# VHH binders against q3afa8, part 8

Target 1, 265 residues: q3afa8
Amino acid sequence: MDKASLGIGIFDSGVGGVTVLKELINLLPGENFYYLGDTAHVPYGSKSKEELLILGDAIIRFFLKLGVKMVVFACNTSSAITLPILKERYPVLMEGMLEPLRKNMPAKAKVGVLATEATVKSGLYQKKLMETNKFQEVYMIACPQYVPLIEKGIVSGKEVEEATREYFEPLLKEEVRDVVLGCTHYPFLTETIQKLYPKIQVIDPAAYVAREVYRKLKENKLLGENGGKVQFYVTGDEKSLKNLGSLYLGYNIDRVQKIDLEVIV
Below, E stands for the ipSAE of ESMFold2; O stands for the ipSAE of OpenDDE; V2 stands for 0.75 times the mean of E and O plus 0.25 times the DockQ between their complexes.

## First folded at step 1 (VHH)

Design f01 (framework vhh_7xy4_2)
Fold by ESMFold2-Fast, scan of step 1:
Structure f01 (fold): chain B 265 residues (1-265), chain A 124 residues (1-124)
Amino acid sequence: as target 1 above (265 residues)
Amino acid sequence: QLQLVESGGGLVQPGGSLRLSCAASGFTFSSYAMAWVRQPHGKGLEYIATISGSGGSTYYSDSVKGRFTISRDNAKNTLYLQMNSLKPEDTAMYYCAKDWGYSSGYYPSEFDYKGQGTQVTVSS
């Protein structure tokens, strides 16, 4: 009955969304969280808008059955492509990766964005950043090799370093100093990026997302006080979430429940 | 409305040169990477070159590297392709293309919009 006591749903196509979850747990200790990794359908970056909408709709309905007051799209692909549409279909509060960043990031003459091919191709991410009038030049770099490597647990070494050099070459030529991690998986590579490019400021949107979630809950009088619980769900393999997720969060994910999404075509 | 108008194609002998132009309108030209792609008769699209929005970064397919030069004039909303040492294999319809992002030079496999094209024929 008491909407403020309901949980917050967070989803991503894989383990990457734990980067957002960590910031949310730290900022909102009074909240209960439900994390869903749609690992049966990773990667989202190569999927059509129609397929992403079908999956996104099923995910929102899943969270509503659990009892949530807010759903966080911890996936830049879904945040750019499907959130604007799904936000109109359901009365539950929704937030994604893009709006908190665009609204609250300091102005920069040049900014680079590392993102999936689908996010770059949509054009929505770049358009939304440019609409702020804070960024004169937005350099969208598609990084198709990153998600597959991260999901395999490869976050350092020769393969990641070679891919990173290729992706950063155009940014260096344009003298870009600020680079946004436009995919929730990419913060897993922060150490490798900083090792190769110590003068580049790596910007993780997760902190902006957490603060915007707090702001929306506060404004809607929905802040919880009796939280501290996190429940984990996957649609496919749980190993990446258990292993890489535990490593990133700094505690053991002891239980992950496998679920099937109720898709409506 | 977004428009890309290519020009400068024609018939040229092997070893010759041509300069293609693309006049762009309907979008903020300097905010997008631009590309040249080509399509030989009866074949698929082949990527040729990409240039970043500022013009600071350029990338070329191996088949044209060292022979072709992509450039842009943002004050005139115009993209150029200087083609030198032309070969019969360069015969194709050439298209100006707007990229999805500001820079995708190394992995340019997708484009947002393509113009009507200009024919380049390399033959004696």
Scores: ipSAE 0.000, ipTM 0.281, lowest interface PAE 10.9, mean pLDDT 85

Design f02 (framework vhh_7xy4_2)
Fold by ESMFold2-Fast, scan of step 1:
Structure f02 (fold): chain B 265 residues (1-265), chain A 124 residues (1-124)
Amino acid sequence: as target 1 above (265 residues)
Amino acid sequence: QLQLVESGGGLVQPGGSLRLSCAASGFTFSSYAMAWVRQPHGKGLEYIATISSSGSTIYYSDSVKGRFTISRDNAKNTLYLQMNSLKPEDTAMYYCARDEYYDFWSGSPTGDYKGQGTQVTVSS
């Protein structure tokens, strides 16, 4: 019984989590990955803690049936709200979006965070970054236009550039030099952001997540050798994952399996 | 106006039982997870149990697991805590709380509102 040969489960409510998957594939080529987009229940940002726990519990049980040694919460909402409860419920290793960034990001006087309206309104992301005492000022910027544009495949051009200028204006006034992409969709826009603001350091939490996953697997003697396989699953529509996911990952996602979550209500 | 009113506390001997109730008003009770927390005199708040809005998902503190049972009646907007095999260490002010979110690092449920409390005293 070799637990190191088991896969790594990654989930998000949609296609955004492929940004985390890409970093994991690049850093851990010996691993097998299972990606689940919970597209039947999107969006997660407006859901209650109870709804998120029910869905998260069902997702972990799904991955355990497939055979995983670790589950990665590539959803900022689930990482903040449900991960700490669910990690006490199951013996599988778990990691999310926020703690690897908090633990490993260097100290900065000022940091900006681009995020969804729901994430900004929750106050959790800002609170958790401030609690590190690494950041004197955290500037949360809600970017309601970004996810709809990305879901349409619009990652460059006039409309994205105008939205980006609007969102960055308050950050430029405060002389913010470091900006965190606080939504898993936002790395799709990195080239556009860097083109408009080449002096701003864009920080993608996915890189921190991948490094923390590697560290935990290494410490637990669970690193795989003969992997390299990725399997894709959805609960609802597969088109965005096939189209946008293929574009982001740089290879064609030929097969996505539709599954039903066993929800205990 | 949001209100949570606890009742059912009292003095009981070790090994005894009590049933606490929490009457909720001023919000859609069936849409919120609920929790019981306690505070011994001169000490901090201790999490006891959480129940989902439907009642299907329940979590207990290790200190009360197997002895206490949390339940709810959404038709009556009421939360319950059945306490069995009570110990002197269970002596505390007990609060029901509406559970909006929890602390990321501690994994403990946090209430956004808690009631006035009901005193439980276990003495011999």
Scores: ipSAE 0.000, ipTM 0.116, lowest interface PAE 18.5, mean pLDDT 83

Design f03 (framework vhh_7xy4_2)
Fold by ESMFold2-Fast, scan of step 1:
Structure f03 (fold): chain B 265 residues (1-265), chain A 125 residues (1-125)
Amino acid sequence: as target 1 above (265 residues)
Amino acid sequence: QLQLVESGGGLVQPGGSLRLSCAASGFTFSDYYMAWVRQPHGKGLEYIATISGSGGSTYYSDSVKGRFTISRDNAKNTLYLQMNSLKPEDTAMYYCAAESPEEYLKWLLSGTDYKGQGTQVTVSS
């Protein structure tokens, strides 16, 4: 069988992964994509490593039945915890959120990271960036208002702009010019951020993920030529994917197929 | 902006039942996953249950599966937790949260004290 004609599976526990999907569609227009939101099992962050492995295993097997040559973990939790294990269990190519950014982001004297309070408090994101020795100073900024606003569909206007000015004030004082969007939801706010701060380089990790996917497919002679199809799947509620996903992608997600994962305990 | 007010806690004997409520305001309630978390005195936060915006999907921690039921009334902007077969180890301050996937729940479960109002549930020894 011509493996290059197989699709690319992308999964997240919710809608955030569409930010990765959009970058993949733009960079790889010759590919077919299958997006799965595992909304029946959200949130992943509270789950044990064992539970995440069971879900991740089921998701990979689901994509293999559809016919994929690569699976992209658009979920930060699964990328950190389960990807290193699952890539050894299956011959399909795999990539996640964390390593492409760490490996391929250029060195900078100062970098800002907009992140959730959980990510800032964990210290893990800052530690992982500093371990690269590419950055002299990493400024972590907790943005607790952002995800609630985005989930309401509020990605522009006075409230978002006021929150953004508050979050950017410390970065401006330190003369930071490069800012990483350290949450899969935050690319929804890119236009508002650029409107307020046109001289700041907004760095979307999804772009690094897409480029690494391209690199791996090219290296393995698996690039597709005659694709362009995207299919959407959920295990549970589809509302956020339909509404916010359509908003982000710039086209209506009218058909979302509900599926059940075949878990092996 | 986003406001959540918990109620319905109290003192109950082992094997008893309680129904908790969470009144939500300041956001489009039906667009949010909602969760219940708890914190025993002097301990970290523990995840209990999540429900999707439509109410079509629910998830439970293993410690409460089969005993607790999460539900919602989107017309009333209210989240509920029906707690049956209560055990002494269920004694905790209970909080509701608007789920903004994994990162927000990870923050709640970081082991730092949740500083919201909450509602106290006490199951007598």
Scores: ipSAE 0.000, ipTM 0.102, lowest interface PAE 20.3, mean pLDDT 82

Design f04 (framework vhh_7xy4_2)
Fold by ESMFold2-Fast, scan of step 1:
Structure f04 (fold): chain B 265 residues (1-265), chain A 126 residues (1-126)
Amino acid sequence: as target 1 above (265 residues)
Amino acid sequence: QLQLVESGGGLVQPGGSLRLSCAASGFTFSSYWMAWVRQPHGKGLEYIATISGSGGSTYYSDSVKGRFTISRDNAKNTLYLQMNSLKPEDTAMYYCAKEVTYIDSSGTYEVYFDYKGQGTQVTVSS
């Protein structure tokens, strides 16, 4: 049985994970991908560790039935909370959002992080970056206007530009030149940010995730050659994935299969 | 009962124009962002344009920018899409969509556009 022919599963609670999927498709054209948006259980940020583990377990089992050699946690909450536990329960490769960035990002004196209010208030993201000893100062910026605008398909124009100027003011004051997109939705705004601030280096964790996936597959002799297929799944509403996902990926998502997760409590 | 009823579609030649209407009822129309989305036969849904509740902000997909204009009449609870310089690629079922907001316990927003009704077919053919 050639395990290299198995697919790669990617999941998020919503559409944001397509930013990771796009990087994976570009870097690994020989792979088959299965994308799952767990839209029936959004938002993940407010869920308990126990609830997230139950959902994560069900998602891993779903992907294993499809036939995967690796699962990518394209959700910051699941990457931080459930990945360390689930990787011990299943003999499948797993990767998340934070560890590839932590390992491979070069040292910087000052780093900005654009994130949701919940992520900033948790302190966990900042703590994880500071633990690397690569950064002297980490500036967390809460961006409450961004997700609502992105979900409306508003990724350019006056309203998003004004929000971006407001969020970047404290970073510019501190002479920050490297800014991490600390939410899977935020790469939708990369062109707008670069237009307003061409001297700022925008750091997308999804690129680091894709490179780490490549390294792990190569190291384990699991790289695929005859892939090129992407299949989409949701547990609930598919509209955001079809609309915003198609916009971000640059092609129409023409088939999304609705599934029910088999939960074991 | 929340309703969105699209109208104004039809067959038109390339370079022609159409004006779509969406009659909204069952909610406070002026309080919500509205959108036009389209779906070509056998293809996925495509965002076309959005408009704020007041009408003060409008946004367009690159494929229609400069050719289509979204507008609203809050006194009549009606959303419009003026389509000019139509192309064969504009052939699709067009849907009116209303903002739906999900808010988590920390106040973080997730918003989607939920389309309703039967849609209105636009066919651009010679």
Scores: ipSAE 0.000, ipTM 0.155, lowest interface PAE 15.5, mean pLDDT 83

Design f05 (framework vhh_7xy4_2; at its last look DockQ between E and O 0.01; V2 from the best seeds 0.00; counts 0 for: pae E 19.2 > 2, placed apart)
Fold by OpenDDE, look of step 2:
Structure f05 (fold): chain B 265 residues (1-265), chain A 125 residues (1-125)
Amino acid sequence: as target 1 above (265 residues)
Amino acid sequence: QLQLVESGGGLVQPGGSLRLSCAASGFTFSSYAMAWVRQPHGKGLEYIATISGSGGSTYYSDSVKGRFTISRDNAKNTLYLQMNSLKPEDTAMYYCARGYDILTGYYPEDAFDIKGQGTQVTVSS
């Protein structure tokens, strides 16, 4: 079997990962993709490392059964916590949300990171960025209003703008000009953010992820040529994926397969 | 689906001006830094200008600094290069390229992942 003909697995705890999927599809039109939303176990941010590993193992095994040549962790939590472990456990290429950014983002004196409250509290994102020695200061901004708004399909308007202004106030005060979207949902708000702050460089890690995926596939001679298929899977509710995924991808997600990871967490 | 299409090239006299355009499709344009690179006949690619996704930051090579201006309209998914005070040395195939970031000090091939078909610019008396 030509390994290059195998698909790429992408998972997230929910719909946010579709923002990464979109970038991958755009950059890698010759690939087939399997998207898994682990909606049965959301949110990941509140789970223990042990629980996340149990889920991670199950997810990787699921993808391996489908036949993948690479798995993309389109989840910041999993990228930070479980990916470093799982990449050593399974003989499949893996990529996450953090490492591509860490590796490829240019040095800046100051950088802001919009993230969930859980991400900010963990301190891991900041730590990982600071370890690169590329930044003198990293400003983590908790954005608790964003995900709920996005999940409601509210990506523009007064509510989002007000929240954004609140979140950006400390960044502007410190003259931050580069802002990383530290949650996979947040790219839904890129247009709104840019409208409010046109001089701010909004950095979507998904772009970096896509590049690294491409690079790894190329280096390993695993680039596909006859792909273009995307299959969607969920472990729980599919409504969010169908609605918001369709909106973001620009086409209707008609079929979502429900699967059971057969784990208890 | 992913495309970059350059236009606006042509023949111009020394000292003249030309404006290149690049129409982007198939990706979220504003999420990517964009660049112009050029390749003179028989020579390698030369990195000449880069602009950040938001347009807030720009970089120019010394060879074009003060003469060329890179800009973008994210609403139109279009990249521009305004070229003034053109010189014979500016004769080249000009390419629009998608970058992931503003990179300095790298070869063009390392700075972007895709480029268009190019548009020829010829500066001659």
Scores: ipSAE 0.000, ipTM 0.230, lowest interface PAE 10.7, mean pLDDT 89
Fold by ESMFold2, look of step 2:
Structure f05 (fold): chain B 265 residues (1-265), chain A 125 residues (1-125)
Amino acid sequence: as target 1 above (265 residues)
Amino acid sequence: QLQLVESGGGLVQPGGSLRLSCAASGFTFSSYAMAWVRQPHGKGLEYIATISGSGGSTYYSDSVKGRFTISRDNAKNTLYLQMNSLKPEDTAMYYCARGYDILTGYYPEDAFDIKGQGTQVTVSS
């Protein structure tokens, strides 16, 4: 079997993973992609570690049935909490949001990270960034309002701006100027954040993820040829993927297949 | 620390059988996929069989498919390889390894921890 012709599975709890998919399509035009938004279980940021592991396991098994050579955890919560464990259970290549950021981000004295409640509570994201010795201080800010607003298509206006001001207040007091988007949904808010805080450098890990996926596939001689297909799946509602996802990608997502995950409890 | 101890090798005639064992310690055995890997003298490693943590999923390379059976006893922390219809080409040092090499047929060499001395299997007339 030619494993290089197998696809790349990408998953997120909803539309957020499209921000990673865009970078992957641009860098890897010869690959086929399977995108799964687990919209029946969004948001992931409020779920327990145990529930996230059950969902992640079901998603990986779904991708294995489709025929993948790699699974991309396009969810920062899943990358921080579940990837290290699930990597030990499955032989497929895996990449997440955290390691590419750690490897590729330049040194800074202070960095802020906007993240989900689950990511912040895990402590692992902050610990892993501090271990690089690239940062003197890492400020984690939980942003529980963001994913629900984004999934409703609300990426600007008063409600988003007020939430953003609340989240940024402690960062401004510490004079943090570099802010990592620690959730793959948050790039949809970049324009609003830049409007409110034009001096803040917003850092999206998605480009770093795409580079590391390329390097890992190349090193393992798994780069594909004659690809370029993207197939979209959801477990629940598809509206945000079709609407906001299409806008972000710059082309129409008009075919989305609804699936039921085979969850083992 | 991870410890893997292989045993059960030996000299056998073509067509014969052997059963290899691997005693595991230093980790939660049932949580990891396991593999058998062999190295013929002067050649590279060949990953020949894998088994999931539960024992429910197995994979075999084409070179051993239908002749070898991988199994595990999670209560005894022991991995097994039943080798039947042995051929001279099966002569190699056999190692057990910890890793997750299932379902895809993918063999990243860095996915396995080979820590033991191995057990020699020699098939000759």
Scores: ipSAE 0.000, ipTM 0.115, lowest interface PAE 19.2, mean pLDDT 84
Fold by ESMFold2-Fast, scan of step 1:
Structure f05 (fold): chain B 265 residues (1-265), chain A 125 residues (1-125)
Amino acid sequence: as target 1 above (265 residues)
Amino acid sequence: QLQLVESGGGLVQPGGSLRLSCAASGFTFSSYAMAWVRQPHGKGLEYIATISGSGGSTYYSDSVKGRFTISRDNAKNTLYLQMNSLKPEDTAMYYCARGYDILTGYYPEDAFDIKGQGTQVTVSS
């Protein structure tokens, strides 16, 4: 089998990774995609490194059985913690959320990052941005209200706007103009954020991820040409992926396959 | 080359006060957030306070909130920590560092590049 004809696996712990999937579909229409939401094991942010490695290892093996040439870690937690280890264990290309942004985002005096409390408390996002020496000031904003609202399908209106004003107040005070969406769910709120703050440049890491995936496939002579199919998988509940995923992608996800991961403890 | 020189520590009685200073050179001081971190003997680094480059935003660890005040003089390239109501638990080597995360106060231990020798604060009777 021609390796270029193999698919691309994308995974997240939930529906958020469809924001990365959308950018990949738009940039790489010749590819076939397998999307996995590990919904049986959400949330990943509270899990130990060892638990995340066990799950990540099982997910890689799942994709390899389907036939993939690349796996995209659309989960910020897994991108920071497990990707650096797993990429050494398997002969498949891997990419995550953090490295494409770090490598390719322009230097800025000030940058804001909207993230979950777990991501903020881990310190890993701050560490990864610090290592680039591209930013003089990083303004990490924990947004605990965002994921619960998005999971309920509330992406606009008074509740989202009030939460957004609260989160942006310290950024406005310091005249921060560039704001990174540090959670894969947060692009669901881009229109609301731009409505309230049209002068702020909202940076979606998914665009950087998609471009880096293209670059790696091209360099390795693995670009596909006759794809265009997406298959969806979950380990647990499928409702959020079917409902919110369809909303974000702009088409109905009518078939989601439930699977069991083969975990090795 | 980036240099940070801490001073102002010493021996003080519980309830006393000290003002620490950090003289910075080798970078555009006003463009960077700055932090104070401390290391008690035999323990890891503990974040104390962070201040934005403008001085407009400050954040404090819960252990020092209300007792310590971080400030800066950008014209003099100097960072300060005013320490009031000192407790034995405040005994540590104090370091200044360039900060990265201004608003949350969460940093991995290796996020701060400790360049100076620090200044020792000892709070005892």
Scores: ipSAE 0.238, ipTM 0.641, lowest interface PAE 4.4, mean pLDDT 87
ESMFold2 (binder alone), look of step 2: mean pLDDT 81; pTM 0.832

Design f06 (framework vhh_7xy4_2)
Fold by ESMFold2-Fast, scan of step 1:
Structure f06 (fold): chain B 265 residues (1-265), chain A 124 residues (1-124)
Amino acid sequence: as target 1 above (265 residues)
Amino acid sequence: QLQLVESGGGLVQPGGSLRLSCAASGFTFDDYAMAWVRQPHGKGLEYIATISSSGSTIYYSDSVKGRFTISRDNAKNTLYLQMNSLKPEDTAMYYCATSRPYGSGTWYDEFDYKGQGTQVTVSS
């Protein structure tokens, strides 16, 4: 048994985590990936810590049955709430959305964060960034229109542009130049944002996640050489993953396997 | 500077109702998501509900789903919380909150309100 030949598990509650998957595929072409969208249990943002732990535990056990050397939490809610606990329960390497960004993003006087209302309301994302002492001012902007538009495949045009101008107005007033995409769906809008605000540095945490995964695998001598395969799984509806996931990844997602999570309460 | 003034609290019997209001000033109210949070005496802050800038997206904590309704009137720069079927465990100081439009911090930590929130006491 060669541990380096084991796959990497990535999960999110929906299609958004494909933005992390794309960065991982591009950086680590020698790896095999298992992507799970926990679409039967959306939305994660409204769930209790206890519910999220039950789901997260089941997801890790699912990946361990498939054979993984690492699990990537491509869900901001799970990265903040459950990852710190679950990493103590299992010997598999784990990484999430927040810690790679916190460790590796350079210091900035002002930073904006575009996020879901659930992420803004939790206060955890802002708190985690401020704990680094790298950022003097952190401007959290809730973008309630973004996920519904992206899920409909609307990633450009008047409606997206108008929502983007609304969300960026307070950031422009404060002369913010660096803006973090605090939701895994938001990289779908990078081209539209860059078209409207070419002088804004758009920061995609997925790039930091991919680099940290690479560093951890290299350090532990676990880098794969003969990969390049991706398997897709869902617990509920597969339509968004097949349609929007294919669009974002630039290739057709031919097969999505429906699975049931084995929860332990 | 941001200012939020809560009102509408009071003493009510279990099963009763109250409507809380939050008057906002010092920022463009309709550009920001708003939330209600509460703090029982001697305990930490507890999230209650969040509403988007337009009012189209709403989230509730599990403890209040089906009993509380958050709403906003952007023309009046006012946030509301309709509280029904009140229980003794709903007793707390209630605050309205938003992401800080400038300055560092989290809206769960070190709130700077013009008022002291609005006290809700459910007694049996």
Scores: ipSAE 0.000, ipTM 0.123, lowest interface PAE 18.7, mean pLDDT 82

Design f07 (framework vhh_7xy4_2)
Fold by ESMFold2-Fast, scan of step 1:
Structure f07 (fold): chain B 265 residues (1-265), chain A 125 residues (1-125)
Amino acid sequence: as target 1 above (265 residues)
Amino acid sequence: QLQLVESGGGLVQPGGSLRLSCAASGFTFSNYAMAWVRQPHGKGLEYIATISGSGGSTYYSDSVKGRFTISRDNAKNTLYLQMNSLKPEDTAMYYCAKLSGDYEWLPSYTDMDVKGQGTQVTVSS
């Protein structure tokens, strides 16, 4: 079997990971992708490390049965908590949301991060950025209106613009010019943000993830040429993936397969 | 003072050709990847082509592969886009863009540091 012909697995607890998938498809059109939304077990942010490891292990085994050479953790919680452990258990390449950004983002005196209330409250994202010593000040901004608006398909217009102005006010006062999208849903709003604040550099971690995936595949001589296919899977509800995923990707996701994860304790 | 000045746009019939130019100044041109992006009326920005600082690596969106060619002349601080086999769907405002670094692959929208004022391309019969 030629390993370079194997696919790339991407997972998230929901639809947000399609923002990572889009960057991967654009950069790696010769690859086949398997996207899994673990919608039966959302939210991941409230789960114990032990529960996340059980789910992550099951997800990796699922992708290995499909035939993958790499698994992308398009979930900030799993990237932070379980990826460092699971990458030692399996010979498949793995990458997540945090390390490509931490390693490759240039140093800045000030950086803003737009994130969910849960992510801000955890302190983990801020701690991991501060640990790089690349940033003197990290301004975490909780954006509680963003995910509900995006989930309703509202990615432009007055409601999004008003929420965005409110969230950016503290960043403008501190003269922040570089802003990280700290939630996989937030790239849905990039055009609206850039319209309001064209002088602010919006940083999407998904782009860093895609480039690191490319680099690792190239380094390991695993870049594929027999690609162009994407298969979608869920463990629970498929509506958000079909509706919002289609909106973000710019094509209709008309087939989503429901699967059951095989957990081992 | 960083400046990007696009030129070469215009009205052309389907199947025709145009060559866009972008004159860059105010930065060390050869140190940065450059891109062409476009925006059709009422739609979002779309990256169409990227070229590394040395010119050694180029990347194209699927919509333009085989029809458009990106190139650069580092001695003249100029970026070019040769557009062949133009389609009505290519109608857009075309922007020259400086990226935040020297990239060897297609950038995301967030890698765009500065874009110019644009040049309009209209493909119509």
Scores: ipSAE 0.000, ipTM 0.140, lowest interface PAE 18.1, mean pLDDT 84

